# VHH binders against Ras-specific guanine nucleotide-releasing factor 1 (RASGRF1): the designs that were tried, part 8

Target 1, 187 residues: Ras-specific guanine nucleotide-releasing factor 1 (RASGRF1), of Homo sapiens (Human) (q13972r240to426)
Amino acid sequence: KRNQVVFSMLEAEAEYVQQLHILVNNFLRPLRMAASSKKPPITHDDVSSIFLNSETIMFLHQIFYQGLKARISSWPTLVLADLFDILLPMLNIYQEFVRNHQYSLQILAHCKQNRDFDKLLKHYEAKPDCEERTLETFLTYPMFQIPRYILTLHELLAHTPHEHVERNSLDYAKSKLEELSRIMHDE

## First folded at step 23 (VHH; from o02 with A107E)

Design p02
Fold by ESMFold2, last read:
Structure p02 (fold): chain B 187 residues (1-187), chain A 123 residues (1-123)
Amino acid sequence: as target 1 above (187 residues)
Amino acid sequence: QVQLVESGGGLVQAGGSLRLSCAASGFTFSSYAMAWYRQAPGKQRELVAAITRGGSTRYGDFVKGRFTISRGNAKNTVYLQMNSLSVEDTAVYYCAAEPSGKWFYYEELYDYWGQGTQVTVSS
């Protein structure tokens, strides 16, 4: 069961990394370029307010994913606990995103009142990799990611013997994510 | 060590067919997603076809039903059947592998690549 949890985690992380990549490459970067155009449909300030630090989140999760792949490729020697320590510095990045998410959606809704912006956004959303999802959907994926890691660690611990060499390290990682999750939702 | 070796490329007349193979070793092939990309001179690599570990497939828009990806898990090999080839299909074709069992649109997300096989379509 422990192996199944780990492989499920790899699959889920790959999906998340691609979702972040779509957010940045299909929306953030093209809109940043459009904001510098001759007749900009959106300001640079509005782009920054909508997308926040999502590009940073994307790069950090690419690093996390590479670390996860490297540890799984060392099968049957599987040591995960220090990998989650890589996530802990990222949590300040997530706190900023979560804190400002509702405002970002408000700014996006306001920008969509501009006919030129709305038309351009619809064209970006029509790209095949979006698979009929909206920008709002992609902006929301990071909001759920910390709870998902807590659930993954819970499941991993359920299949990790109490005497396992990693038990204390996995418990520590889970507790730190839970602490940050409380802080993020309290703010 | 992960190793991917493409074969089956060559020169073909427009309207013709080729079948590419990618032999894989050094990993549990049935657990990986596999993909074919191509790169024409001066262009970035683009997705041609991908297949998940469960057998679900995806094709680039330019394929328009002409190509078929398949996998032979018993032989650790992924295939690309290419029909109705045109000069625009001339490129180096690369095999890629992804351990999550999911495929990516973007080449930069793949770590494992073959050396490539040249496909040249003459008019």
Scores: ipSAE 0.395, ipTM 0.743, lowest interface PAE 3.1, mean pLDDT 86
Fold by OpenDDE, last read:
Structure p02 (fold): chain B 187 residues (1-187), chain A 123 residues (1-123)
Amino acid sequence: as target 1 above (187 residues)
Amino acid sequence: QVQLVESGGGLVQAGGSLRLSCAASGFTFSSYAMAWYRQAPGKQRELVAAITRGGSTRYGDFVKGRFTISRGNAKNTVYLQMNSLSVEDTAVYYCAAEPSGKWFYYEELYDYWGQGTQVTVSS
């Protein structure tokens, strides 16, 4: 059962990386290019306001996913706490994204009033890998990542014996994530 | 060491069929999702077909029911049956493996790749 949780975590992380990849490659980068065109449908400032540090977030999780894969490769010995120890200090980048999320959506809504931009956006959203999901949906995915980690670690701990070598480390990681979540949401 | 070895490619006339095989070794095949990608000259690599650990399949939009992906875990092999081939299907076809067991559109998530097999469809 513990292994199943770990495998599910790997799957979830892969999915998240794909979601971020779509956000960056289907929307951010093309719109950034469009902002540099002769008749830009959007400004560079608005692109920055909408996507914030999405690209940095993507790179972080690409690295984390590689780490997870490496741990899985060491099966049946599955140790994950050290990965979270590495990840935790870097997760502060979510603060920028989470705290500015509503503003990002407002800017996007404003940009969509431009017919040229709206048309372009619909074109990007029509790509098969978007699966009829909107840019707003993709911008929402990072909002749930930290909570998802908390739930995952909770589940993992439920199936980790108290005498297990990484029990305390996992518990510590969960606590730090919970603290981060409170900070990001100004609780 | 990890290996993916494609076979079954070649020259075929339009309307013809080919069956590609990919023999895997060096990793736990049953735990991985498998996929076929293709790359035509001057074009980006694109997903042709994928099959999850559980056997769920996904196909590129251009496939339109012409291709079938399957896997034989006992033989650590993934297959691509290609029917009704057209000139536009000419490309190098690659086998790839993804450790999460789930299929994805983006090639960067796949850990292991074969060297590819050439498929040429003549008019």
Scores: ipSAE 0.695, ipTM 0.864, lowest interface PAE 0.8, mean pLDDT 95
Fold by OpenDDE, fold request of step 25:
Structure p02 (fold): chain B 187 residues (1-187), chain A 123 residues (1-123)
Amino acid sequence: as target 1 above (187 residues)
Amino acid sequence: QVQLVESGGGLVQAGGSLRLSCAASGFTFSSYAMAWYRQAPGKQRELVAAITRGGSTRYGDFVKGRFTISRGNAKNTVYLQMNSLSVEDTAVYYCAAEPSGKWFYYEELYDYWGQGTQVTVSS
């Protein structure tokens, strides 16, 4: 059962990495290029406001996913706590993202009043890998990542013996994520 | 060591059919999702078809029911049956493996890749 939790975690992380990839490559980067065109449908400042820390978050989780794959390759021995130890110090970028989220959506809504921008956005959203999901949807995915980790670690701990070598480390990681979640959502 | 070896490519006339195979070794095949990608000259590599660990399938928009992906875990092989081929299907076709067991559009999630097999469709 513990192994199943880890395998599910790997699948979920892969999905998240793809979501971030779409956010960055289908929307952020093309819009950034558009902002540098002769007749920009959006400004660089607005792009920065809408996508605050998105690229950094993507790179972080690409690394995390690589780490998870490496651990899975050592099956049936599965040790994951050290990956969270590496991840935790970098998760402060989520605080900025979460606190900026409403403003991001406001700026996006404002930009959509521009016909050229709206047309361009619809074109990006029509790409096959978007699967009819909107930019707003993709911007919400990072909002739930920390809570998802908390739930995953809770489930993992439920199936980790108390005498297990990484029991305390996993518990510590969960506690730190819970603290971070409170800071991000309660302020 | 991990190895993916594609076969079955070649020259066919428009309207014809090909069946590609990819033989896998060096990893637990049944735990991985498998996919076929293709790259035409001067174009980006694109997903053709994928099959999850559980057997669920996904196809590129251009496939339109013409291709079928399948897997034989006992033989560590993934297949691509291609029917009603057109000149636009000319490309190098690659086999790829994804460790989570789920299919994705994002090609960077696939860890292992074959060397590819050339498919040429003539008018």
Scores: ipSAE 0.643, ipTM 0.840, lowest interface PAE 0.9, mean pLDDT 94
Fold by ESMFold2, last read:
Structure p02 (fold): chain B 187 residues (1-187), chain A 123 residues (1-123)
Amino acid sequence: as target 1 above (187 residues)
Amino acid sequence: QVQLVESGGGLVQAGGSLRLSCAASGFTFSSYAMAWYRQAPGKQRELVAAITRGGSTRYGDFVKGRFTISRGNAKNTVYLQMNSLSVEDTAVYYCAAEPSGKWFYYEELYDYWGQGTQVTVSS
């Protein structure tokens, strides 16, 4: 069961990494370029306010995903403890994203009142990779991922013997994610 | 070590058919997603077709029903049947593998690639 949870985590992380790639490559980077054009439909300040640190989140999750793949490929020994040392610095980056997320959506809504911006955004959203999802949907995926990690760690701990070498590290990772979740709800 | 070896490329006349194969070794083939990409000179690699661990498929828009990806798990091989070929299909075709069992649109997310096989379509 423990290996089944880890394989499910691998699949989920691959999906999340792709969602982050769409957010950055299909929206952030093209809009950043448009903000530098002669007649910009959006300012650099608004691009920064909408996308926050989402590019940093994408890069860190690529690293996390590569680490997860490497540990699964090291069969028959499966050790996850040091992988969560990578995860813990990510929590500070998520806290900033979470605290500013509502404001980012408000800025996006304001920008959509500009007809030129709205037409450009709809063009980007029409690409096949988006599968009829909006920019708002992609901006919200990081908010869903935090509870998912908590549930995954809960399941992993349920299948990790108390005497296991990883027990304390997994408990610590789960507790830090739960702390982040409480901060999100309190503020 | 993961190894992917493409074969079946070559010269074919427009309107013709060609079948590419990618022989895989060094991993549990049935648990991986597999993909075909192509690259023409001066162009970026683009997704041609992908198949998940469970057999679900996706194709690039330019395929328009002409190509079919399939997998033979007993032979550790992924195939690309290419029909109604045109000069625009001329490229090096690459096989890629992904251990999550899910495929990606973006080539930079794949770690495992074959050496490629040339497909040349003459008019």
Scores: ipSAE 0.403, ipTM 0.742, lowest interface PAE 3.0, mean pLDDT 86
Fold by OpenDDE, fold request of step 25:
Structure p02 (fold): chain B 187 residues (1-187), chain A 123 residues (1-123)
Amino acid sequence: as target 1 above (187 residues)
Amino acid sequence: QVQLVESGGGLVQAGGSLRLSCAASGFTFSSYAMAWYRQAPGKQRELVAAITRGGSTRYGDFVKGRFTISRGNAKNTVYLQMNSLSVEDTAVYYCAAEPSGKWFYYEELYDYWGQGTQVTVSS
């Protein structure tokens, strides 16, 4: 059912926001602080290379989640096309993350050769909210967000009548996401 | 006007029990996940227990089977049964609501919060 897809989207977005929150607050920010310590286990440049614009991505999706909540508050009338129209242009920030992801992982791998850093990282990963997931896992989550949106919109459209007021707008949004995905992966 | 009102807190001896209640109003309670958080003086607020819209539960590591979260949708109330309390459980306990219906570790995802109820466990 169409509404179920929307509700699932809300849940998925909340989960993604939490994942990003962990990435930023459990790893990025503490490591950034560590980079400024007397004997830094990692440099600021390496922190930047590993996490790139993760914090900006987090902020974006915090806003997106708020937007979703606002739209769903009008239940049973669920309108999402306007939200996508507003937020879709901002998703270009994923280009930086996606294109540099492999390099980020390489830098992380290199940093992990430092015993002090590795120990610190294991400490961060041991937090309960990480649920035994590694930093590499958290860095992977943004890589699949745009594809996830494409699939979600595809499913949503499958349950949206052709005469529905949002049909064309949702289809347009999906096409734009697909274009964005191509740009991020082919260039 | 959304409102969460906690009750049931108070002073209890170590080994004792308390049952907290949180009465919700102003939103569709059944659509929300509910959670209990606590904050001790000088410490960060932490998740105690959460229950999804569907009734799945999650507990903090420190709970160790001592606490039970439950919900009564008909009464728009979430409960926290706390047994075998220790002095380390002394804190202000907050009720919170999450609109997606799913539980989360991080308080920022919860839209609504109560004012909290003080739980003090004496040795």
Scores: ipSAE 0.718, ipTM 0.868, lowest interface PAE 0.8, mean pLDDT 95
Fold by OpenDDE, last read:
Structure p02 (fold): chain B 187 residues (1-187), chain A 123 residues (1-123)
Amino acid sequence: as target 1 above (187 residues)
Amino acid sequence: QVQLVESGGGLVQAGGSLRLSCAASGFTFSSYAMAWYRQAPGKQRELVAAITRGGSTRYGDFVKGRFTISRGNAKNTVYLQMNSLSVEDTAVYYCAAEPSGKWFYYEELYDYWGQGTQVTVSS
């Protein structure tokens, strides 16, 4: 059961990394380039506002995913808590992302009033890997990552013996994520 | 020590068929999702087909039922049956492996790649 949770975590993390990749490569970066065009459909400031910390979050989780794979490669010994310890200090970027989310959507909505931008955005959203999902949908994915980790750690702990070497570390990580989650959503 | 070796490529006339194979070694094949990508000259590499550890398949939009991906875990091999080939299918085809066992569009999630096999379709 514990191993199953870990493997599920790997799958979920891979999916999240792809979602972030789409957010960054299909939307952020192309729009950033468009902002530098002769007739920009969007400004650099608006791009920055819409995608606050998105690229950084992608890089962070690319690293996390690689770390997770590395830990799993040490099978049958699975030690994962240290990955969270490394991740936690950098998760403040999530606080900024979450706090900026509504503003991001407002700016995006405003930008959509520009016909050129709207057309361009629809073109980006029509790419096969988007699977008919909108930019708003992709911007929503980071909003639930911390809660997802909390649930994952909860499940992992449920299948981790009390005497297990990682028990306390996992508890600590979970507690810190819960604290972060409270901070992110209460402000 | 990890290796992915593609084979089965070559020259074929439009309307013809090819069957690509990718022999894998150096990792637990059955735990990985496998995929075929292709790259035509001057174009970006794109997903052709993928198959999860569990056997679920996904195809690129251009495939339109013409290609079939399959895997033989006992032989550590993934296959791509390509029918009704057209000139626009001309590309180098690559085999790739993903450790989570899931398929993805994001090629960076695939840890291992073959060197590719050339497929050329003439009119």
Scores: ipSAE 0.692, ipTM 0.856, lowest interface PAE 0.8, mean pLDDT 94

